# Ledger of designs, part 16: VH-VL binders against GTPase-activating protein BEM2/IPL2 (BEM2)

Target 1, 199 residues: GTPase-activating protein BEM2/IPL2 (BEM2), of Saccharomyces cerevisiae (p39960r1967to2165)
Amino acid sequence: VPLEDVCERENTLIPTIVVKLLEEIELRGLDEVGLYRIPGSIGSINALKNAFDEEGATDNSFTLEDDRWFEVNAIAGCFKMYLRELPDSLFSHAMVNDFTDLAIKYKAHAMVNEEYKRMMNELLQKLPTCYYQTLKRIVFHLNKVHQHVVNNKMDASNLAIVFSMSFINQEDLANSMGSRLGAVQTILQDFIKNPNDYF
Key: E = the ipSAE of ESMFold2; O = the ipSAE of OpenDDE; V2 = 0.75 times the mean of E and O plus 0.25 times the DockQ between their complexes.

## First folded at step 8 (VH-VL; framework fv_disitamab)

Design j1 (from e1 with heavy chain Y101E; at its last look DockQ between E and O 0.03; V2 from the best seeds 0.00; counts 0 for: pae O 12.7 > 2, placed apart)
Fold by OpenDDE, look of step 8:
Parts: C-alpha cells; sequence; structure tokens
Structure j1 (fold): chain C 199 residues (1-199), chain A 118 residues (1-118), chain B 105 residues (1-105)
C-alpha cells in the first residue's frame, strides 16, 4: 500500500507501524551491536509482521513487548522489511531521480556544499507531507543510532549502506545504474550525520 | 538572558523591498534555528520559514516562498528577513523566534511592524 | 497542509474561572503541540510544549493535555494577568490555530 494511502487511512503524518517500531528500537535497541546490520530471526520478523497485519498497528492493545519478537533485531528487521515492501521510494517515485541527480552532480564537484544543501532542501520541500515527515522521522532515528556508534558500531556510513536499497523501489533499482544506488547512500549518509542541515 | 531584538518599524510603498533584522544574544547563535512568523493586524499567527544559522539552510512556508528571503550572519549573530514586492496585504507585525530542536518557539523577538501604503 | 482548528474564538470569563481552550488537528500529530500566550502589542510567550509540558516559569494553573488530534489548554483559575489571546501550534509544519481571545466578562 502506498505511503500516502496509509497515512490517509490512519489520518497520520507517519504510518503508525513506523512510529511504533522506531520508538521501540529507540527504547531498547540503540546500543545493540550491529543494529540493522545483524539480521533478526526470520521467524520472529514474520511473527511480528503477521501481528501487525492481523491486529492492526493502531490497536492500543498491540505491544512490541512480546516474547515472540523480544530480540530487537527482529523489530529492526521488520522495519527494514516494511520499507522494502513500500511500493514507492521515500524520496517518492516521482522525485527519487531528482534527489540522486543532485547527489551525483555534487559528487562530481559541480557545486559547492552550500549549494548542495540548498538544492537538497528545496527538493525536500517539494515532497508530500507524509513522505517528508516519514523520511524526517527515519533520518532522525538513524541519527540517534549513529550517535550510539560507540556501543552499536553502526555509523552513518554503515546505516546508509543498509538502508540504501530500501529507499529505491524495485523498478527504479532495476533500471538504475550502480551510481544511483551510490548516490542514495551518499544522501542518506549526509542526512544521518547532519539531519538538522536538511530537516 | 536569551534575547531576540528586532529592528524598528518600517513604512514602505507598494513594490518596495524591506529587510528586517533579528539580533540574538545570551546563547550560541548557531545552536538553534531562527523562525519568522507573520501577524496581520487583528489576525492570527502564520509561520513563514526558518533558517539554520550554522549552515545557512532555509525552509519556507510555501505561501511565503516567493515573498520572503531569510538569511543569517554568524559574525553578528543576526538573522534577516527580506520581503520583496511589498503589497498592502504584507502589512503586518513580523516576529523572529528561536527554535529548539523539538521545534517549538522560545523566546520571541518583540516584533517589527511593516506598513505598506501608497 | 495540517490544519489546526482552535475553539472557541473568544471566551468571556471572570477572575477565578476555569477556562478551557481546544485545538483539533486535521491529522495525527502525536504530541507535537505548543501553546502560546499573546498580550496586545507583545510577542507570543511559550506556555506549553510537547502537548503537556509546562514551560519553566509558567504558573501551574496552566496545563496542557491531549495527543493525536485533540488538544486542550486549561487555566484552572483565571487571574487578571491571564486575559490575552492564546494560540495552539503544531510543529510538524508550524501551523497555528486561529487563536482564542480570553476577555473579561
Amino acid sequence: as target 1 above (199 residues)
Amino acid sequence: EVQLVQSGAEVKKPGATVKISCKVSGYTFTDYYIHWVQQAPGKGLEWMGWINPESGDTYYNQKFKDKATITADKSTDTAYMELSSLRSEDTAVYFCARGYEEDWFDPWGQGTLVTVSS
Amino acid sequence: DIQMTQSPSSVSASVGDRVTITCKASQDIRSYVAWYQQKPGKAPKLLIYAASSLQSGVPSRFSGSGSGTDFTLTISSLQPEDFATYYCQQYYEYTFGGGTKVEIK
């Protein structure tokens, strides 16, 4: 289901499932070694996914404090899976190439850092509200993870690598050159390191 | 004490441009965002945009994107807002405010009245 | 855009009265709500942030509650200095409510 449809249905700015997953990870997973890098139990991840699908993420009775998915990497894995299953990039299908083109241009030294930030900011402002807010929430979450690098060993670069494929839909990934994936990684790394420069 | 002190009232003709300032003191200028808010006479508050003084990055309310230009000077701890192509509808009090990372506004400048009249 | 519908637009009250102001968001904005007080000719003053957190130095008679879409500012016992206009704000997009003027009855 497209992000916009989810947010419309829930009357939210961010999908409830995203909020719940990230809050739980922030609560007990920030210091987990290899957070998002180390895969969770497939069984636990699937159990969690099924629970969300059956019970609904908006149900107040639903809790992420369950023995079935006690391992934080299962929660993290579920979040990654959720992003991968989104039909569109969080940069939006319509704008993902604009973002990556900008990053590629910047990497080619065709513009200075200040100009890059300005242009990136302009692109972000063009995103639908639900895309912008969801992206912002995720970026700041990943920044928190990055801040705990001493314990979890997951810096912005590592996180960018892990999540880069989740920010490109399957169609775009198949049609894109390796340079675009690299561009997404660069964008995410910068966002994660310096979220306040962009959001 | 944290203070935001704005420049004085302005009277301009239609079509003119005005630039108002917001000087901060009592904290590190680059640690917080500066927001600008419009308040037409007898009306409510409307957010216009923010600037990150450290990076110079800005974010605008779409309504004011072509009207306002927000800048910052780190050397003087001063934020600026320039309003172009002034119309009578631009007559208002304009506030600057410090934004926390959580994004609420505190404190506020005292406001600057901009009057546009022929 | 996120809309903040504030009610009432005005309220007449007496000293000692309990005053309640509500704000409804068009979307779930969690607890990302602030409340401000503004007196004539003055800048707004922060009262509440994060929907229910009282700003330092603000009297305890002010309180905020709510989450999701419905938010409330309450003045438990109105004081003479509380006659002013109050605004809610969501700070996802920094939209303000229309304001509530608290006037002397």
Scores: ipSAE 0.000, ipTM 0.513, lowest interface PAE 12.7, mean pLDDT 90
Fold by ESMFold2, look of step 8:
Structure j1 (fold): chain C 199 residues (1-199), chain A 118 residues (1-118), chain B 105 residues (1-105)
Amino acid sequence: as target 1 above (199 residues)
Amino acid sequence: EVQLVQSGAEVKKPGATVKISCKVSGYTFTDYYIHWVQQAPGKGLEWMGWINPESGDTYYNQKFKDKATITADKSTDTAYMELSSLRSEDTAVYFCARGYEEDWFDPWGQGTLVTVSS
Amino acid sequence: DIQMTQSPSSVSASVGDRVTITCKASQDIRSYVAWYQQKPGKAPKLLIYAASSLQSGVPSRFSGSGSGTDFTLTISSLQPEDFATYYCQQYYEYTFGGGTKVEIK
């Protein structure tokens, strides 16, 4: 289902599933070696998504404090797959090329860092509110994961690589020469390392 | 335009080591993973593992974890797979393929036949 | 381990025939399925990704369907260049089906 439809139905700025998954990872997963890189079992991920679809959508008291959800990598995997299965990326279909074109120019040394940051901030301010707020929540979460790199081995560069596929459409990935994937990696790495420059 | 070009066929004796190369062109090498796939003669396809060329991180099919070592050289845009302690059952065509985490494979290299005989 | 059971193992067919190939997954793999075509001495070629999405440059006579555990590749009107072996793949753990050889009758 589209992100804005979920937020409108819930009367929230960030989908409840995103908030609950990220809170649980922040509670007990930040020191997990290979967090977001080591896969969880697909059976556990499917069970968790089904529980959210059936229980979490209608019962705001739904929690992840349950023996069914002991595997942190399944919770992390569920979050990655939620993003991947959104009909539209968090850069939005309307603006994804604006974001990636800007990063391509920056990577090609066609603009200086200060200009890049200014223009990136302009693009962020044009996102619909639920896209912006959800992206902000995710970026600060990934910054927290980055801060725990001594234990989890997942710095901003690693996280940007892992999450970049979640921000590019599968048809673009299938037909890409790779430059837009690299552009997303550049954007995410900078967001994760320097979230206060953008959010 | 995007191409993966593998090293040529190899004939080895049991106990030897072989290193297969996979050179990419037409895209930024570090933006995608390289996967390796075995196809024994007359058999189907079996995934062996992947490498993230940017970080050097690898992930292996448990069946191959003690047989294969996957590496990448960012300076030459080339991935490698080394097979150690070769046995006749390792006789196969080995493919490299471009992909990502939890992703399909496209394109594939042309394959490298490794023959282990004695 | 997620197992992919592909059937039939072979199909004898004529040009113009409709060919249907199935794969069953041992677990729910949502839409994480790809289909490949492999001709003798060649590398596999991607036909379908995400269970039903047609790769660019692949003829529209190829289609994929299914979700969860049951998946199908269909060739609506077989052409001479379609005689090959076809593989399904789930790409969460990268397990391939056993293959289906499509031969001239």
Scores: ipSAE 0.462, ipTM 0.822, lowest interface PAE 3.7, mean pLDDT 89
ESMFold2 (binder alone), look of step 8: mean pLDDT 94; pTM 0.957

Design j2 (from e1 with heavy chain Y101W; at its last look DockQ between E and O 0.15; V2 from the best seeds 0.00; counts 0 for: pae O 10.3 > 2, placed apart)
Fold by ESMFold2, look of step 8:
Structure j2 (fold): chain C 199 residues (1-199), chain A 118 residues (1-118), chain B 105 residues (1-105)
Amino acid sequence: as target 1 above (199 residues)
Amino acid sequence: EVQLVQSGAEVKKPGATVKISCKVSGYTFTDYYIHWVQQAPGKGLEWMGWINPESGDTYYNQKFKDKATITADKSTDTAYMELSSLRSEDTAVYFCARGYWEDWFDPWGQGTLVTVSS
Amino acid sequence: DIQMTQSPSSVSASVGDRVTITCKASQDIRSYVAWYQQKPGKAPKLLIYAASSLQSGVPSRFSGSGSGTDFTLTISSLQPEDFATYYCQQYYEYTFGGGTKVEIK
């Protein structure tokens, strides 16, 4: 399901599953060594996602305070899997190439950093509200994870790599001559390190 | 053209160490992981581990954790796998492959035959 | 740990035959499956990713299907260059099936 359809269906600015998963990770996972790098069990990840889709949709008070969800890496894995399985880039289907083309120019030294940031801010302001707000929530979450790097060993570079899957078309990832993966990593690393420059 | 070129075949005695290289070209080395895969003679494929060349982070199949050491040299765009305390059961072709986080492998290196014989 | 059970271990077929290879995961792995072709003395070659997406340059006679635990690779009309060994792979934890050798009948 496209992100905008989820937010419309839920009457929210950010998908409910995203909010609940990130809140739980921020509550008890920020110091987990290898957070987002070490896989959770796929059975627990699937169970959590299915329980949220069924229980969370019919019970507005649904919580992750449950012995089924003790494994922080399964909660983190569920979040990664949710984002990876969205049909669209988090830059939106309409704008994903605009974002990556801008970063490609910046990496090629075709513009100075001040111009890059100005144009990136222009692109961000053109996103539909749910894409912008979801992206903002994620970026500030990842900035918090980055701030805990002494304990969790996950700096902005690591996080950018882990999450770049959600900002690139699978065809571009599979293309052996594609340069968009490095562009996405550059965008995300900068967002994570300097979120107040963009959001 | 994206290409992974591995070092040549090796013949070793039991107890020895071998270091296999995997040099990449045609893409930015630090944008992708390098995976290593074992194929024993007449057998199937078995994943050994990956390295993120950007950070140097590694993750190993538990079976190979005490056998293999995976490293990367960003200055030469080359990944390495060292196999220690070789036994006859380690005789196999070893492949490197380009992949990403929780994703498929494409392309693969040509393979390096390591033969361990007394 | 996620096991991939591939069957059959070999199949004997003629040019033009339809060949079906199955792979069963011990846990629900959604669509995290790739299929590879390997000829003797060569590296594996990616055919299909995400269970059903055909890699660029792979002939359309190859197709993949399935989700969850049951996956299928189909060669609709076997060609001489298709005699090889085929592997499924789940790429959440990177385990391979045991392989299926497709041989000339």
Scores: ipSAE 0.347, ipTM 0.775, lowest interface PAE 4.3, mean pLDDT 88
Fold by OpenDDE, look of step 8:
Structure j2 (fold): chain C 199 residues (1-199), chain A 118 residues (1-118), chain B 105 residues (1-105)
Amino acid sequence: as target 1 above (199 residues)
Amino acid sequence: EVQLVQSGAEVKKPGATVKISCKVSGYTFTDYYIHWVQQAPGKGLEWMGWINPESGDTYYNQKFKDKATITADKSTDTAYMELSSLRSEDTAVYFCARGYWEDWFDPWGQGTLVTVSS
Amino acid sequence: DIQMTQSPSSVSASVGDRVTITCKASQDIRSYVAWYQQKPGKAPKLLIYAASSLQSGVPSRFSGSGSGTDFTLTISSLQPEDFATYYCQQYYEYTFGGGTKVEIK
């Protein structure tokens, strides 16, 4: 289901499931070694996915305090899976090339940092509201994870790598995997390190 | 060509401190992490820690947390590792290596032998 | 902590032989494995990254496979210059295997 449809249905700016998953991770997973890199139990991840698919994230009966997915990596894994299963990138298929082109241009030293930030912000402002807010929430979450790097060993670079595939369309990957994926990683790394510069 | 060039061999007495350097060239120093690895004579490789030259952030193997101090100088494109309170067990070759985002090491410095003997 | 158990510790082989080295991780580490070659008195050299990706400039006789917990480095036809010590590494926590010395038979 498209992100817009989910948000519309729920009358929210961010999918409820995203909020719940990230809050739980922030509650008990920020110091988990290899958070988001170390895979969770497939069984637990699937159980969790099935639970929120069947019960709905807005149902009061659904809870993340369940022995079936006690492992935080299962929750983290479920979140990654959720993003991967979105029909569109959080940069949107329509705009992903604009984002990556900008990053590539900046990396090539064709513009100064302040100009890059300004232009990146402009692109972000063009995203649909639900995309922008969801992306923002995720970026700030990942920033929190990054801040706990001493314990979890997951810096912005690692996190950018882990999530890069979730922020790029498969068609775009096929066309220019190396340059576009690298650009996405660069963008995410910058966002994660300095979210206030962009959001 | 990307190169990591380390300082020369050191001979120290027990209790002494040594600081070895790793100068990089051929790429932007702040774009990659620098890792340090210990290899005792005839033994395997053991990761010691890394530094982000851009931010100065470091992370250590718990085993080396009280032994090693890793620093970086952006003005000279050089990373450093200081070993304190040297013991005979610290006798080893120490390597610096560039860390990609994917976190494998390439390339490596040529290594620096530190010998601790009375 | 993630342990990497590498085997064998040593292997005697002849030129032209197929050599296989294995590393077992104590937990699922996906494909976050690298393989290095080290010759005496030299620094390690990257051969394989991401478990199966051949580093640029490395001969095609080297290959890596595996995911999860079991990983393998294969030299399809051992050459004289391949006699060395090989190490696996996981880069979740940067733990190395114990090494495998490939010696001439």
Scores: ipSAE 0.007, ipTM 0.551, lowest interface PAE 10.3, mean pLDDT 89
ESMFold2 (binder alone), look of step 8: mean pLDDT 94; pTM 0.956

Design j3 (from e1 with heavy chain Y101H; at its last read DockQ between E and O 0.59; V2 from the best seeds 0.00; counts 0 for: pae O 5.5 > 2)
Fold by OpenDDE, last read:
Structure j3 (fold): chain C 199 residues (1-199), chain A 118 residues (1-118), chain B 105 residues (1-105)
Amino acid sequence: as target 1 above (199 residues)
Amino acid sequence: EVQLVQSGAEVKKPGATVKISCKVSGYTFTDYYIHWVQQAPGKGLEWMGWINPESGDTYYNQKFKDKATITADKSTDTAYMELSSLRSEDTAVYFCARGYHEDWFDPWGQGTLVTVSS
Amino acid sequence: DIQMTQSPSSVSASVGDRVTITCKASQDIRSYVAWYQQKPGKAPKLLIYAASSLQSGVPSRFSGSGSGTDFTLTISSLQPEDFATYYCQQYYEYTFGGGTKVEIK
């Protein structure tokens, strides 16, 4: 289901499931070694996914406090899977190339950092509200994870690599040039490291 | 062109250890996982484990957790797999493959035959 | 553990034939399925990813379909170079199917 449809149906700016998953990870998973890099139990991940598919994330009966997905990596895995199953990039299909083009130019030293930040911010402001807010929430979450790198060993660079595939649909990513993949990683790394510079 | 080039065939005695290499080119080594896959003679494919070259983190198939040790050298863009306590059952072709993190494998190395015989 | 049951184990066909290979997952794996082609003495080659996405450079006669537990690889018109062994794979746990050898009739 498209992100816009979910937000419209829920009358929210961010899908409720995203909010709940991230809050739970922030509650008990920030210091987990290899968070988001080490896979969780596929059984638990699928159980969790089935639960919110059947019950609905907005239903009060749905809870992340369940023995079936006690392992935080199951919750993390479910979140990654959720993003990967989105039909559209969180940069939006319409704008993903604009984002990556900007990053490519920046990497080529065609602009200074201040200009890069300014232009990136301008692109972000053009995103649909639900995309912007969801992206922002995720980036700040990943920043929190990054801040706990001493324990979890997941810095901004590692997180950017792990999540790069979640910010481009699989078809576009698989068929994209290596430069664009690198660009996505650059963007995510910058966002994760310094979210306040962009949002 | 993206390429994974593996080391040559190995012949070992039972109980020995072997370390095979997988050198990558044509892309940024640290941007993709490296997977290892076993294929016994005349048999199918079996996943062994992966490594994240950037962090060095690994994840193994439980079947191979005590058999295989996967490492990576970022300075040479090379992944390694060490097989310990070799037995005749370990005789197989071993493939490395590029993985987009937790996704599919593309491309593959040419494979390395490891023969264990007394 | 997720099991991938692939069928048939072998199929004899002629050039121009339509060939269909099936893979059944032991649980719902959405569309996280890839298909590979392997020729004797060679490494596997990716054909399909995400159950139905054709890899760049792969001929359009190859197609994948399915979601959940049942997946299919189809060769619409078999060519001489297509005689090989094909494998499905789920990449939740990276389990492969048993393989299907496509042989010349």
Scores: ipSAE 0.026, ipTM 0.621, lowest interface PAE 5.5, mean pLDDT 90
Fold by ESMFold2, last read:
Structure j3 (fold): chain C 199 residues (1-199), chain A 118 residues (1-118), chain B 105 residues (1-105)
Amino acid sequence: as target 1 above (199 residues)
Amino acid sequence: EVQLVQSGAEVKKPGATVKISCKVSGYTFTDYYIHWVQQAPGKGLEWMGWINPESGDTYYNQKFKDKATITADKSTDTAYMELSSLRSEDTAVYFCARGYHEDWFDPWGQGTLVTVSS
Amino acid sequence: DIQMTQSPSSVSASVGDRVTITCKASQDIRSYVAWYQQKPGKAPKLLIYAASSLQSGVPSRFSGSGSGTDFTLTISSLQPEDFATYYCQQYYEYTFGGGTKVEIK
């Protein structure tokens, strides 16, 4: 389902599934070694996703405070799966190339950092509200995970690698040269390290 | 244009160690994982593990965790896999392959035949 | 652990034949499936990713379908260069099917 349709249906700025998954990870998962890198069991991930699709869609009291969901890596895996299966890039279909083209120029040393940040902020302000707010929530979450790197071993570069596929077209991910993949990693690493520069 | 070039065939005795290299070109080495895959003679493919060349972090198939050690050298754009305590059952072609996090493999190296014989 | 059961283990076929190869996953793996072609003495070559997406440069006679647990690779009109072994792979935990050897009849 498109991100905008979920937010409209729920009357929210951020999909409820995203908020609940991230809140639970922030509550009890930030020190999990290899968080987001080590896979959770696919059976548990599927069960959690199905519970959201069936129970969470009609019951606002649905929580992850349940013995079924004590595997942190399944909660993290469910979040990764949700993002991966969105029909559209988190930079939006309309703007994904604007974001990545800007970062490609920056990586090629065709732009100084001050100018890069100014133009990146301009692009962020053009995002539809649900994309901006969902991205902001994710970036601050990943910044919190990064802050726990001593325990979880997930620095900004590791997190950027894990999540970049949600910010690129799958066909561009399959591109043998991978220029847009490196561009997205640059964007995300900067967002994760310096969220207040952008949000 | 993207290429993964592996070191040549090796013949080893039981108990020996072998280190296979996988040199990449045509892309930024640290943007992707390098995976290793075993194919015993006349058999199918079995994934062994991956490395993130940027961080050096690895993740292994439990079957190979005590057999294989995967490393990377960012300065030479080369990944390595060392196989220790070789046994005749380790006779196989070993492939490196480029992949992203939880993703398919493309391209593959040409393979390195390791033969372990008495 | 996620197992991929590939069928058949071999197929004898003629040029022009339609060939269908199946893989069944032991658990719901969404669309996290790739298909590879391997010729004798060569490395595998990616044909299909994400269950149904055709890799660039792969002939359109190859197609993939399926989601969840049941996946297929189809060669609509077999060509001489298609005689090879084909593998499915789930890439959440990186397990391969046992392979299907497509041979000339």
Scores: ipSAE 0.742, ipTM 0.895, lowest interface PAE 1.5, mean pLDDT 90
ESMFold2, look of step 8: ipSAE 0.670; ipTM 0.882
ESMFold2 (binder alone), look of step 8: mean pLDDT 94; pTM 0.958
OpenDDE, look of step 8: ipSAE 0.017; ipTM 0.568
ESMFold2, fold request of step 22: ipSAE 0.632, 0.656, 0.700; ipTM 0.871, 0.872, 0.888
ESMFold2 (binder alone), fold request of step 22: mean pLDDT 94, 94, 94; pTM 0.957, 0.956, 0.958
OpenDDE, fold request of step 22: ipSAE 0.016, 0.006, 0.000; ipTM 0.567, 0.559, 0.538
ESMFold2, last read: ipSAE 0.684, 0.702; ipTM 0.884, 0.885
ESMFold2 (binder alone), last read: mean pLDDT 94, 94, 94; pTM 0.957, 0.958, 0.958
OpenDDE, last read: ipSAE 0.022, 0.022; ipTM 0.592, 0.636

Design j4 (from e1 with heavy chain Y100W; at its last look DockQ between E and O 0.27; V2 from the best seeds 0.00; counts 0 for: pae O 8.3 > 2)
Fold by OpenDDE, look of step 8:
Structure j4 (fold): chain C 199 residues (1-199), chain A 118 residues (1-118), chain B 105 residues (1-105)
Amino acid sequence: as target 1 above (199 residues)
Amino acid sequence: EVQLVQSGAEVKKPGATVKISCKVSGYTFTDYYIHWVQQAPGKGLEWMGWINPESGDTYYNQKFKDKATITADKSTDTAYMELSSLRSEDTAVYFCARGWYEDWFDPWGQGTLVTVSS
Amino acid sequence: DIQMTQSPSSVSASVGDRVTITCKASQDIRSYVAWYQQKPGKAPKLLIYAASSLQSGVPSRFSGSGSGTDFTLTISSLQPEDFATYYCQQYYEYTFGGGTKVEIK
């Protein structure tokens, strides 16, 4: 289901399931070694997915305090899976090339850092509200994870690598567009390190 | 051309410590992680750990957590791996490899043979 | 820990043969798989990444397939320079398969 449809249906700026998953991870998982890098039990991940699909994330009866997915990596895995199953990247299909082009230019030293931040912010402002808010929420979450790197060993770079595939079409990956993937990773890394510079 | 050049073969006694170097060229050192991989004689590959040269952050295979110490020197574009309390079982070829935008390893260093014998 | 079970451990083949190597993951690892070629006394060389993406400069006779838990490396027509040991790797935890030695029949 498209992100816009979910937010419209829920009358929210961010899908409720995203909020619930991230809050739970922030509660129990920030210091988990290899958070998001180490996959959880596929059985637990699927159980969790089925549970929120059946019960709905907006139902107060749905809880993330369940023995079936007690392991935080299962919750983290479910979140990653959720993002990967979105029909569109959080950069949107329409704008992903604009984002990556900007990052590529910056990496090529075609502009100064302040200009890059300004232009990136302008692109972010052009995103649909639900995309912007969801992306922002995720980036700040990942920043929190990054801040706990001493314990979890997941720095911004590592997190950017883990999530980069969720921000690019699989078709692009298949075409060996390494430059685009690299650009996405660069963008995510910068966002995760310095979210306040962009959002 | 991107290259990872490792230090030469080492022969050590049991209980000794050895430090292997991996010097990179052809790219910005801080833009990629450096991984280390062990290969015992006639055996397969085993990942040991990685370092982010930019931040100095490291992550180890639990098996090598007490054996290996990975460091990086940004001023010389060189990564290091120190192996302590060497035993005969530590006899192996050790590889460094680059990984960043890709989680896979490319390219690899030529490898460094460490021989531990009494 | 994610285990990578690679098979076969060795295969004897002739030039021109089709060679297939399999790797099974203990968990769903999506397409986070790479394949490497290693010749004696040399470092491993990347062949395939993201399960099916051919690395630049690698001959088209090499191909990778699979997703989830089952992965395959295929050499469509074995060449003399292809006799080597091949390894799969998952890069969630960077675990390697046990290797497959492709030998001359």
Scores: ipSAE 0.014, ipTM 0.552, lowest interface PAE 8.3, mean pLDDT 89
Fold by ESMFold2, look of step 8:
Structure j4 (fold): chain C 199 residues (1-199), chain A 118 residues (1-118), chain B 105 residues (1-105)
Amino acid sequence: as target 1 above (199 residues)
Amino acid sequence: EVQLVQSGAEVKKPGATVKISCKVSGYTFTDYYIHWVQQAPGKGLEWMGWINPESGDTYYNQKFKDKATITADKSTDTAYMELSSLRSEDTAVYFCARGWYEDWFDPWGQGTLVTVSS
Amino acid sequence: DIQMTQSPSSVSASVGDRVTITCKASQDIRSYVAWYQQKPGKAPKLLIYAASSLQSGVPSRFSGSGSGTDFTLTISSLQPEDFATYYCQQYYEYTFGGGTKVEIK
């Protein structure tokens, strides 16, 4: 389901599944060694996703503080799977090339950092509201994970690689030349390290 | 343009160590993981582990954790795998491959045959 | 651990035949499946990613299908260059199937 359709159906700015998964990870997962890197049990991930599809859409009291969801890496895996299976880039289909073209120019030293940040902020302000708010929530979450790197061993570069899948087309993932892949990773690493510069 | 070029075949005695190199070109080395795969003579493929070249983080198949050590050198765009305490069952072709996180492998290196003589 | 059971272990076929290879996962792995072709003495070559997406430069006679636990690779009209061993892979934990050797009849 498209992100905008989920937010409209739920009358929210951010999909409920995203908020609940991130809140639970922030509550009890930020210090887990290898968070987002170490795979959770795929059986548990599938069970959690199914529970959201059946219970979470109809029950506001649905929570992840349940013995069924004890495995933090399964909660993290469910979040990664949700993002990977969205039908569109979190930069939106219409704007993903604008974001990546800007970062490609910056990586080529064709602009100074101050100009890059100004233009990136302009692009962010043009995103549809649910894309912007969902992206903001994710970036601040990943910043918290990064802040706990002493314990969890997940720095911004590793997180940027893991989450670039939500911002790049599958064709570019398969493309051996990957310049847009590197651009997305550059954008995300900067967002994760410096969220207040952009949000 | 993207290439993974591995070091040449090795013949070793039991108990020795071998270090296989995998030099990449045609893409930014730190954008992808490098995976290692074993193929024993006449056998299938078995994943050994990966490295994130940017951070140096590794993750190993439990079977190979005490046998293999995977490293990367960002200054030369080269990944390495060292096999220690070689035994005859370690005779195999070893491949490096480029992959992203939780992803398929493309491309692969040409393979390095390691033969452990009795 | 996620097991990948590939069948058959070998197929004897003629040029022009339709060949179907199956791979069964021990757990639901969604579409996290790749298929590779390997010729003797060569590295594996990616054919299919995400269960059904054809890699660039791979002939259209190759196709993949399936999701969940049951996956197939199909060669619609076998060509002489297609005699090789084929592997499925789940890439959540990076486990390969045992391989299927496609041989000349």
Scores: ipSAE 0.415, ipTM 0.797, lowest interface PAE 3.7, mean pLDDT 88
ESMFold2 (binder alone), look of step 8: mean pLDDT 94; pTM 0.958

